# Ledger of designs, part 2: VHH binders against O-phospho-L-seryl-tRNA:Cys-tRNA synthase 1

Target 1, 364 residues: O-phospho-L-seryl-tRNA:Cys-tRNA synthase 1, of Archaeoglobus fulgidus (o30207)
Amino acid sequence: DFINIDPLQTGGKLTEEARQALLEWGDGYSVCDFCTTGRLDEIKTPPIHDFIHNQLPKFLGCDVARVTNGAREAKFAVMHSLAKKDAWVVMDENCHYSSYVAAERAGLNIALVPKTDYPDYAITPENFAQTIEETKKRGEVVLALITYPDGNYGNLPDVKKIAKVCSEYDVPLLVNGAYAIGRMPVSLKEIGADFIVGSGHKSMAASGPIGVMGMKEEWAEIVLRRSEKYKNKEVELLGCTARGATIITLMASFPHVRERIKRWDEEVEKARRFAAEMEKLGIKQLGDNPHNHDLMFFHAEVLYEISKKAKGGRFFLYRELKSRKIHGIKPGLTRYFKLSTYGLSDEEVDYVLNAFKEIIEKYS
Key: E = the ipSAE of ESMFold2; O = the ipSAE of OpenDDE; V2 = 0.75 times the mean of E and O plus 0.25 times the DockQ between their complexes.

## First folded at step 1 (VHH)

Design b06 (framework vhh_7b18_3; at its last look DockQ between E and O 0.02; V2 from the best seeds 0.00; counts 0 for: pae E 25.7 > 2, placed apart)
Fold by ESMFold2, look of step 2:
Structure b06 (fold): chain B 364 residues (1-364), chain A 118 residues (1-118)
Amino acid sequence: as target 1 above (364 residues)
Amino acid sequence: QVQLVETGGGLVQPGGSLRLSCAASGFTFSDYWMGWARQVPGKGLEWVSYITSGESTEYQDSVKGRFTISRDNAKSTVYLQMNSLKPEDTAVYYCAKDYSEYYGLDYWGQGTQVTVSS
């Protein structure tokens, strides 16, 4: 069987419980059998109400939670709720593209907090503060967003200090935890931010698209405001969100996900060991060092030089990895690539490391 | 021109009773299912009960056995008899037209406040 090191997949594989739930509940509106108000979060059978109002707030460390059709829709809901004519959002330069696009769709002006240079690419609290300060000279800053971790380098910025900065400027902070929620322990309350979002299909072992959103209670009346005509419908959620396969698999996987985050230290140590062994092969890990997440980004000059001469050119690495049943690095990548070790056994990690060693030796 | 006017709310002690009324106009009342919903302060709108044009009734579990919905088609009025009231029944109660056919409310009244407190 193939070893998959794609960061998009390593936190999103369905549990057996989720697979069985699909067989029982996979029909498109099956969760609506006992819905009396037309709101997803009020359905008690299956127990969506308990999941959204009891389980998720505890898991996210927040006052109020909802599910959305992906983390991208959660980010948009927050941005759109806070948007005003000529207002600004401040967000990190390592942000996912959907954060930027959500801000554009909400009609917000965007100020990017610069990352540091190669090899760190870090988002610092100092740069965050400076960007907020400068942007306030141009207009009202209604929201800040920090990606924790980013999906490029796997950097975990000092989100507590960033939250303190935002609080001192009276700017609410949204934490995009799409690669954190469901992989590692994280709490909105401990961070001190205002909103947190996560991706069910990236990091909570769910069929997608589905996301989770948490917030301080003070924001619920704004973000979760009701339709004037349809009083049971929340405007930003278009009244109802995930139904069928996505919500049922999220819920079915949740007990497993809640337990697996307790083993996060083991996942970090595994990633650090992988990166250290890659460094011995001349493959440099970029971003945080020491690294603090399973998602890793590599600068592999040795593989690039091989690609200039190897049969198959820039596709040689993909072919060599595929022949060894390793999937997750896209065809044509050699000089720079990302991968994730989340959920791999020590034997699988060693197998992947040996594959890189063998490939380099074969072409040297 | 649909109008729904709720009356009968007030302040009661735990264990007390209230009878809510909803006078309806602007539509053929007997053709439509009618219902009651409540808005708990700081929380979502939740449905309490509904009654069909044929007078079949349904109740949310938390009120079953304590609340009774009824209708008088001649007076175009729907009622909610609330017995054994508890602090968690505190809410603004709304009368709703066409409840079961459309889970989203198209038309509702101004509401009547029910407060259950010592």
Scores: ipSAE 0.000, ipTM 0.096, lowest interface PAE 25.7, mean pLDDT 89
Fold by OpenDDE, look of step 2:
Structure b06 (fold): chain B 364 residues (1-364), chain A 118 residues (1-118)
Amino acid sequence: as target 1 above (364 residues)
Amino acid sequence: QVQLVETGGGLVQPGGSLRLSCAASGFTFSDYWMGWARQVPGKGLEWVSYITSGESTEYQDSVKGRFTISRDNAKSTVYLQMNSLKPEDTAVYYCAKDYSEYYGLDYWGQGTQVTVSS
């Protein structure tokens, strides 16, 4: 009965179908009874094959797709498959820690594209180009990664222009769409990227961990190479990935996910409205303005000042919101915090806004 | 409201063929799995075949190689081509929508009688 504004959770709430699926297929090896070839993507009943080979590629706008145990596994699979000695990956400074760690794990050198300063924190095609150019002087750049949007500010970089930049430098591009795929329309082909990854449990209303990976056909032989000993197993996927509640819930929610992305404009409008109202309270939305994503980052100097005097200190905001059955702001945050309006009704949006208003008034 | 109307049933000799059709309405046809089930009097409903929204097909073992399911999304129609019919295929055949897509068929029509007899 709480309103949830946590960006990690707003896109991952299970559908009723997924909840039913969870009960039915909760055992981790529940789909294995139907696996006759030793390949998850070849299972016909339940229709995992159809999902992975027909539905998902269409949805992602790619040629070849797989499911993974998360977006992070997908990113690692790509990075690892492309890794060479002393090679580099170029990624945006707003990248998720899992992107960075994946690169480290893969043995890649990392060059970060700098973000612009307060209040925008933007990743620009120009800075991307410059970083690639500079990095190429240092070694071979085997991959570029762009976070779309980033999970800090909800900024949506110009991925089409970035893709063009990458192409000009002959660098393949991976789009991290963990906060995009399943929320908004996204297409690998339309962007002009080589790889795209998403998060099922973050943005596709699935039980986690689960991710999706899409790529152009030309990369399939590299990323999806098979084991020398186990000829049917794909090495980068460790032979098998999501094969229980995760894949089934993902599939169960998929019809709903396909539909809800068609209403993305409404979600954007909702976010903009929310931000505008917060501004009236002296709380500034940072990043893209106008904002184009449900994930928003706020600078709340007024709340910070309150925290200096309020009982409980910096925890007063969390407590006040909790008492009003609002969940999603991390404990201890007052001056800076992120939230999402994804999936909220107009009434719920108003409720949250009023909560902030009342809290400010209470301590004024 | 979901409506499913089956046609094409009838009496046929062993070894003969029938083609069943199911006209669907009341939902976005192309988004859903469609299937066929059959019921013999006094017995439970058994699945026969289904086709996914991606047009992948599956068949009960007893009908594999003989039956072919297909769909025409433009016409919101699912078909079941039944070849090499056997007396054991005698049943009422129902068209069904797989609402959950993964847990079974539902929203059965009125059914069409298929009788295979010499």
Scores: ipSAE 0.000, ipTM 0.203, lowest interface PAE 16.0, mean pLDDT 92
Fold by ESMFold2-Fast, scan of step 1:
Structure b06 (fold): chain B 364 residues (1-364), chain A 118 residues (1-118)
Amino acid sequence: as target 1 above (364 residues)
Amino acid sequence: QVQLVETGGGLVQPGGSLRLSCAASGFTFSDYWMGWARQVPGKGLEWVSYITSGESTEYQDSVKGRFTISRDNAKSTVYLQMNSLKPEDTAVYYCAKDYSEYYGLDYWGQGTQVTVSS
């Protein structure tokens, strides 16, 4: 019924294969690496072991991969493994709060790479280099993290240049691709980074929480180190890689996800068309311009002015969109908001554009 | 951890007054914007008022001059003084944390019913 433009949900919408897999295989079976019991290993394509050890590394462009209980567990596993007394992590200011909180939990000091000002909010290789250099004067920098893209503006920083900067300073780089992996082509090898993290429930058409983690071979012995007592169990994952209903939906969606990333240029063109039409209504797309992602952040002075007089005040936009069966803009937002066009048909995009036009005309 | 508990609702005749209170816990109250929103029976949510950490206030036009928002940081409480109540003010009133032009509301209370009827 509804058209969903919530960036948290657009890339996580289950495929039909994933919905059927959830119904068929969603019962409480637990299977892990090195297990040969349970219903999950009876799945024809792919078996869990092949998915994790062969298909996922190829997809991520890395040597070694794991499935995690969300992108949050993946980030913490890397940070905790590399943490040392009084050590620092350098991360971009546009990072998701869970990156910051993971670093706090790991006992790392945090230095933020500043973004540029309105309207661009960019993370530059130059600011990254400066922040690393200054932080090294304060202590050992054990990790850098770049959000690619960020979850607010949808900015895609120059990740290859940032990786080169990190390499120059001998700092390993973690690419947080929660809004990239499963939407667009991403390769750890092509970027030149050390770790990559994705979110299955945000961008890989899977039930949450589920995440993916990839790394260079040299890091596997450190990050995926095994329990001293339980030799088949990895310490940072508190045992096995993620298992159960969430992994089955990820696996079932995976063939579709591999195919859909090949059509990323169509999603970018769709987003640019949407932004151009919004601009005609006086609603400005902020961040990267021209935009290179489906997640977009808008500045809407026209809607803010309407909210001052409209019945319902700042909730008027939420109400008007909901009455038109559109959800994804948080209640109370009018002046600034983010949305995603990912996976919408041309007809759905036109419907949303017409809704904004009608709302502005109604209150003019 | 975060808790918002609204009180002070009830039945009142048109032209009457009510004072709503919202007791907050689980966060550093003085650092956050606080606000009031209401849900009219059978209709959507509408914001009523907010007060910043610096005590600047703003009101929806329909309540401006009739309602006054205030805060007591020592008690971790935000108030809504409602005067000259109209039948149209009948709604469930919600206390909200972190009302912002940028990101909307962070957290909502349980609500308190206000009925204006003769």
Scores: ipSAE 0.006, ipTM 0.409, lowest interface PAE 9.5, mean pLDDT 87
ESMFold2 (binder alone), look of step 2: mean pLDDT 84; pTM 0.857

Design b07 (framework vhh_7b18_3)
Fold by ESMFold2-Fast, scan of step 1:
Structure b07 (fold): chain B 364 residues (1-364), chain A 117 residues (1-117)
Amino acid sequence: as target 1 above (364 residues)
Amino acid sequence: QVQLVETGGGLVQPGGSLRLSCAASGFTFSRYAMGWARQVPGKGLEWVSYIYSGGSTEYQDSVKGRFTISRDNAKSTVYLQMNSLKPEDTAVYYCAKRGYFLSYDYWGQGTQVTVSS
């Protein structure tokens, strides 16, 4: 009934096929590409083994892929596999907190690549190179991580140049594509990086937690190493692939997701139109300009001024949007907020734009 | 695709009543303001009434107190109840879906209302 503009949910909206599969096969059955038991092995379109070992690597542009219990598990698996005593990971300042926490858990020292200032908040190849050079003076750099795009500004850094920088310093690169994989075309081979991670529940029309991990063949022996006792179980995944209802929704949505990424240019045009119309209301889109993603971060001084006098105070915007059946902006945010237009119809975009206009006019 | 289908027009004597209906499809009806406009011979197109998604209504001064706009979200239908009709109400009546900033972006085919003796 509501229009959802929450970046955490817009790319994770289930397809009709996924909803039907969830109702029919959503019982708590475990799956494994090496197992011969569980009701999910009866699902043949796509069969789980073909999905993981053929379809997913082709989709990610990589040699080897796995399904994980969220992007968090994928990032930790890579970091933990590469961790050495006193070693460093270099990651961008715009990273999700789970990237930082995964590095802490893996026992890695962390160096942050600084973002540029207001209004761009960009991660540049130059700042990446400088941070790697400085960090190498302090210890071994075993991994670099770039967030592509980040989850706050929706910035798409020059990931191909960053990959080239990492290669020149002999540092493997992990691309965190939680807001890219399943929304836009992404290829590990075309980027020239070593690892790629996606989030099914954020961007692949799947129920969470579910993630995907892709890598170059040279890393598979290290990251996907097998248990000494349980020969068909991978140590970093604590055994089998993701289990239960989440993987079934990912698999059922996958044909649709594979096709929808071909229409990414339409989503970018939609986001740019939205940003241009918001600008006419005095609400400025920050970050990359022109913007190249559905996730957008706004500076709304006009809404901040209204919040000083409105009966609801800082919560007035949340309440006004909710009364118009729009959700996705966090309660209490007025001056700065993020939203996503991913998957919205033109009618829904126009409705959201008109809601902001009506709210501003109401309090003028 | 968006479709708006008007019904309920016809011939009526001055002082009579008509109820226009507009069946909408192809969008989430409950989220959009809907309106009625009319093409009056010699005057061109003029707005008659709006009903917002929240239920608030507005009327052109010439129809206030005589016309009532309403909606049924369960049926995706907007209505215009026209009472105390006058010869100057003779027009083709169009249902319209609100677009960006209260401008209308989709129109129906129209339904003829004729008020004469």
Scores: ipSAE 0.000, ipTM 0.088, lowest interface PAE 25.2, mean pLDDT 86

Design b08 (framework vhh_7b18_3)
Fold by ESMFold2-Fast, scan of step 1:
Structure b08 (fold): chain B 364 residues (1-364), chain A 118 residues (1-118)
Amino acid sequence: as target 1 above (364 residues)
Amino acid sequence: QVQLVETGGGLVQPGGSLRLSCAASGFTFSSYAMGWARQVPGKGLEWVSYITRGGSTEYQDSVKGRFTISRDNAKSTVYLQMNSLKPEDTAVYYCARYSWLGTKFDYWGQGTQVTVSS
């Protein structure tokens, strides 16, 4: 029985309903909006079609939604649909590598919006505006992407102001909410952006890979365009919008996910308490302050100094945490690392804090 | 208003050293790549060195191993440490800011004269 603080895993833990759904529906069913005959007719709470076409758009605050094979497919579908010869995408420097790689695959030129310096690492509306303005001098900007929050610092940029900036430059905005959708309230309509992407296996308590994609109706004709031969099949999704057992686990978790986002303030308070206690140990939380997310990035000079003298070298921290049944900090990291408190009980938070305290005291 | 102010130029003997400083104001210094260029009589303006936002450096072959570019983001200052100076290093040295995308220089300092002679 381990405590897991890995940001990639904390929001993806299956609900009991999703775990039971995986057992019951884990046989190799091919599922989609149109593939609900036979045994799949028994899925009525909701029907798959109602989930994708009515419940999901309402949850995302958008006009049209789809499920995808992970957030990566959703990003690529948008980028590939909008790609033109010599066109540019403007994306934040804190983006996940899969956003950059999706743009490369789509044949887009990439301009990165710089983050501010240590300790904040912020993506500002001002830097976004300047990057769009300069990039427009080089070619057509077909898309902007903001990571909300980013997966390293857990920073939540001023996404409404960034959306306003993009609108003023006539650039559509894609909000990458892989660490937001299913954890915190997010609405495309309230943000004023054009596209939104989430990750079911990171933040929506679903088996992976599964993603969600939402958009304004005016983009649906472009992104969800139909095959020439198969008139009810969407080109960018290679026909079918659902993905076997993973969609069923997403649907099973969905009522729980809709309710848990209402308790987001509790997760933020938990993260802030954790960060304040780490500061007392000489471990500084970097990025947004006050912090507004469960994903946190720390500067631990004290642990770096210990690593120079410990027998395990840079692996001492990983070994000490593992011996205390704590997973989640990558082997070899000491000076800088990220972690997540998402879904931990107060007792588990206190256990992790005490583990760091004991480790530092042991090597003092 | 963007301003770049160079200091540290002067007369130095061959084999000597000088450190040029460039104080930047009017922009978020840490968000920009910075560089040095020099005006050499008969050759025009030539690039000397740059330092990226992430701290990566590059040098013109003729100064590599002798010159070192560095930055202090807390002081909004970029430096050029010039060692083993040669008469052919005599020039007006300009601090410059790269454009937002890092593709060209967009702002220049007033320049500082470096003269290497006996």
Scores: ipSAE 0.000, ipTM 0.128, lowest interface PAE 20.5, mean pLDDT 88

Design b09 (framework vhh_7b18_3)
Fold by ESMFold2-Fast, scan of step 1:
Structure b09 (fold): chain B 364 residues (1-364), chain A 120 residues (1-120)
Amino acid sequence: as target 1 above (364 residues)
Amino acid sequence: QVQLVETGGGLVQPGGSLRLSCAASGFTFSEYYMGWARQVPGKGLEWVSYISYGGSTEYQDSVKGRFTISRDNAKSTVYLQMNSLKPEDTAVYYCAADWGYYEDSAFDYWGQGTQVTVSS
């Protein structure tokens, strides 16, 4: 077995309950709030309705929630609903590519809020305000998006101040919490934003693609507007919210996810310990300092220098880690890389730290 | 402003040789891995060869022993010497540069490509 440190996978590892649910419900059923026939009769309670309408809103700190086919569908539903000719969306430069592509698909012009330089790569409320103000000179800004945290550096921007900035400019804010929701406590109401999205397969221990979307009541009429002909179907979701086994794995993992976010401070301390030990090896954690997330971005000048002499060149690190049953750093990366400690035991963290130490000593 | 400019492509008969050159500007050439990738008509992009800043080279199995990659840091140029060319080597050849620090691509910079046609 391998120790997995890939940020895309550490928060998406299935619970045993989710694995059993996947086996039980892996047949090609389409599941929705209104499906009550066939094999769904074997479900003694229709947990999907309660999950979507009662459990999810409470968990996200919002008024209204839905399950989507990934965070991508959630972002597109919001963007498409708010889109109008020549309108703009303002989004942070650290955004996931799917946020940018969703905006393109919705026909929105895009303005990027710049990150600060090395070593911090921060998205500041000040840069957010400046970008909104400049973009309003070019056209109507219908939406702002903040990635919280981003998937490259693991930075947690001051999202409450960013929400205040957006409110002052009368721009609704969408919080992309793909690496937060299901890992750490997040509340839309406490942030003061308008929309929040999460990724079940990244951070909620579910099979992908699966996502969650939450919003203020005032947006439900617009984003969740109903078909003119099929009044029980929502236009942006193409009717039904749930698709087969993925929603059921999300629901099966949900009790464990609610519990594990209560231990977020332990994950943060684990990440900080890992970063401090890497620093002793000459490998510097970049971004937020002190770091407040399990996803960390490192600058490893020592490994870059080794790659100049090592057999296999830039691929030496990947090969050395793989030989030690460690997976998750992209092949070819040496000078800069990201990883996640989420869900690792103390023994697994120590094993990974020792692997980096041994690799450096081997080539010294 | 970064540029990679490929030259040396053209038409050659099976068994012949061509030397591709890639002139780089706008970055510190000696700090980058340099490489060649090709797009065969009707297929996707495939990796051919790379050379590290430390002089290490690697080759795709199908070109090993026939192609040689080299670099001249003083001229900021990377070369691909192609010997014993086969019709299946017909492709657009792209020069690429990689510092190896970002996740979204294996190569930071790409040239516009040069056509190599192996035909009798």
Scores: ipSAE 0.000, ipTM 0.243, lowest interface PAE 15.9, mean pLDDT 87

Design b10 (framework vhh_7b18_3)
Fold by ESMFold2-Fast, scan of step 1:
Structure b10 (fold): chain B 364 residues (1-364), chain A 120 residues (1-120)
Amino acid sequence: as target 1 above (364 residues)
Amino acid sequence: QVQLVETGGGLVQPGGSLRLSCAASGFTFSDYGMGWARQVPGKGLEWVSYIYSDSSTEYQDSVKGRFTISRDNAKSTVYLQMNSLKPEDTAVYYCAREYSYGWEDTLDYWGQGTQVTVSS
């Protein structure tokens, strides 16, 4: 009934298989890929062990993979494993706050790679190299992190060149693919990075919180090190790799997710069409041009001017969209906002475009 | 062009009260949320309170029930009323303009700060 354009939710819509799996396995069961006993031995679509140890690594293009309690836990596991006294992590300025907070929790000093100015907001390989070089003068850099794409502009930085930069400085690279993994094709091997993390509830049609983590074999012995007493328990994950009923929804949605990423070019074309139509209304898409993601950031001077005279002030846009059964733009935003077209039909895209047109005409 | 000027800091005894003021200029004050953050000597910055353009408010847990944020749009001023002050509230208090870029709230302009010392 409602059209949802919130980037946090557009890639997280459950499949029917995931909804059915949640009903069958949602009774509070925990799962363990090392200790499959009792009723959980009956899960065959896919079997838990095959999913974690064979299907997920192939999907991520990596040697070893795990599921985590959100991308946040995955990032913390990597950062905490690599942390040293007075060491630094270099991360892009467009990073999600959970990347910054994970670094703080791991006891790492943080250096931010600056984005370019309006209208591009780009993270360049050049700025990445400069920040690593400058940070090495202050201390050891144990990790670099790139957000691919970022959650505000939907920018896809040149991640292969950034990986090459990190390699040249002998710094391992973590790719935060929370808005990529499950939406678009991504391969750790093709990028040439060391770690990759994804968000199941943002981009893999799963119930939250759930994340995925992939890595090169050389890092698995460090990050996935086992408990001294409990040999089947991994220290950074505080036990077994599989967590609650949310992994069941991730697994059940996985065949659909594997197929839908093959249609990524259609999602990019949809986003570009949406942006072109918005520009005709005086609403400019910012960031990468041409844009290569479903998440788009807009500059809307026309809506900002309307907010000065509208009865609802800066909340008028949220209220006007909600009255048209459109959710996803944060209340109070008018001049700048982000949205996602991921998974919308052409009819739904046209409906949203028409809503913006009607709103502007109403206040003209 | 954008300017934020804090006043009202000083020395106060535990259990006392202070009222901080932040006078804003160079922008349409009523369109923006405003926040207060504090920096404890030798430690990092922490958020204290926010007031949005619609006057809705949020507080850090350690100050809930003791501090009250308010605004006067006609005077382009935001206030922080601090009651039942504790030695741990000793910090430089900064006023900042809240701005939201899509998914995250951020503070894009900061004042110079005002010192609050809670000591006998």
Scores: ipSAE 0.000, ipTM 0.189, lowest interface PAE 16.0, mean pLDDT 87

Design d01 (framework vhh_7d4b_2)
Fold by ESMFold2-Fast, scan of step 1:
Structure d01 (fold): chain B 364 residues (1-364), chain A 119 residues (1-119)
Amino acid sequence: as target 1 above (364 residues)
Amino acid sequence: QVQLVESGGGVVQPGRSLRLSCAASGFTFSDYAMGWYRQAPGKQRELVASISWSGGSTNYADSVKGRFTISRDNSKNTMYLQMNSLKPEDTAVYYCAADYWEGYDLDYWGQGTQVTVSS
C-alpha cells in the first residue's frame, strides 16, 4: 500500500520464496554446515553446504565464503582476526558507524580517510594513499576498509584503484558492500581486494540479521580458524549461530538476487532520471554526478525554507509524504535527506516525484 | 559519541523566566539545525522551537511565539531557549534535539530537563 524509499529497506524486501520460507522455518532452528539434523534435513533448495561453499563464493568472486549474523559480525571477525597490539585500521570517513565500532571492539586504532567537501563527498585513492602513509608512521596498519557504496551519499569510489593502493602498501583491503552485494555485480577477484562483506537484510532480500563474508584463500586459515577443543566450530563466528529463518530466507531469495543484479543498469538509469527530475524542483542530488547507485543524497533548500513557515515545522515533510502513502524520509529531515529508488516501478517513481512537486506547490 | 546535555530547568512561578542550555558534542555543531521539544504529562512530545545551522532562521510553535527565543553559539557548541512570561501550560520535560547529518537515520536527543510552572 505504501511506497517505501528508505535505503535501509528497499534492498531487503523479501521475495515471495523468502516470505514463505520465513513462515515455514520461523521456529528457533540453528543452522550451519554442521547442524543439518532433524527437520533441517527437509531443506531441499539449496542445500546449506552447497550454498555456503559453492554458490556464495562464485557469486562474490572469492575463494571462501561464510554467512554471518549481519554484516557487523563479518567486519568484526576480519578485524579481530587481524588485530595486533597498537595496530591500526585505515577506513574511509563515509563508513557506517558499525565499521568504526567493530574496530574499537577489536582493539584497533582507527585512522579515517577524509572525504572531499560539498558537493561531492568523495573518497579518493589519493586520500587513501596519504592516510595509509601517515598512519604507518604511528604504527602497523593491519587492514584498510572501503565502504562501497557508502550509506549516506550512495557514492561508489574507485575501488579497483583503492585496492591497488592498498596492495602497494602491503595492506589487506576489506570492501564493505552492504549496499552493493545483492543489488549490483561485485567481484572480489575483479576488485583485487582481500575481503568482502554484504548485508542480506539490506541488499539480498533476506530477513535480518544476516550477512555474507568472502575472502581470498590465504586469509581463511586466519579468519576462519577452528576452535582448539571443538573441531567443527570457527572461533570468530562463535561456532554456528546462524538462525534457520534468516539463512533459509537468504537461500530462498538467492536465485532471484543472482538474476536481479544483471539488471543493475536499469536501477542506475532509474536513479539518474529521478535525480534529474528532483533538480527541476530545486532539490539538488549530491555526491557522485552522474550518479551510479539507487541510494541518493539530496540538498533541498526549498523544503528547508518551507519548514520554517509550515504548521508542522520540521516534521511537515514527513507528514506530507506519509499522507501520500510514502515511507522513507526520517521524521524531522527537510534540508538534507537520503532516499532509494531501488525496486520501484516507473509508476512508483513518478508518484514519488509528483508528491514532491505537489508538496512544493502547496507551500509556494 | 553524539551527546546532547540540557540544563537550566527548574520550578518557577507564572510570569517568571528560565533559560535552558543544550551543550552538544560528538558532531560538527555548526553544520546542523537544532530544536527544542517538550513533553507535558499525558501528552505527546511536540516541537517548541527550531534554529538553522547558522542561527539566521528560527521557527516557533504558535503557543510560545513572542514569549520564547531560541539562539545558538556555534563557538561554544551550545543552543539556548530563553523562556519569558511562563504559564502553567508550559510545564513539561524539555528536550534538546539535533538534525544530525551523520546520524540522520536516528534522532539525537538529550535526556531532558524538567520545567515546572506553578504557584
Scores: ipSAE 0.000, ipTM 0.166, lowest interface PAE 15.8, mean pLDDT 87

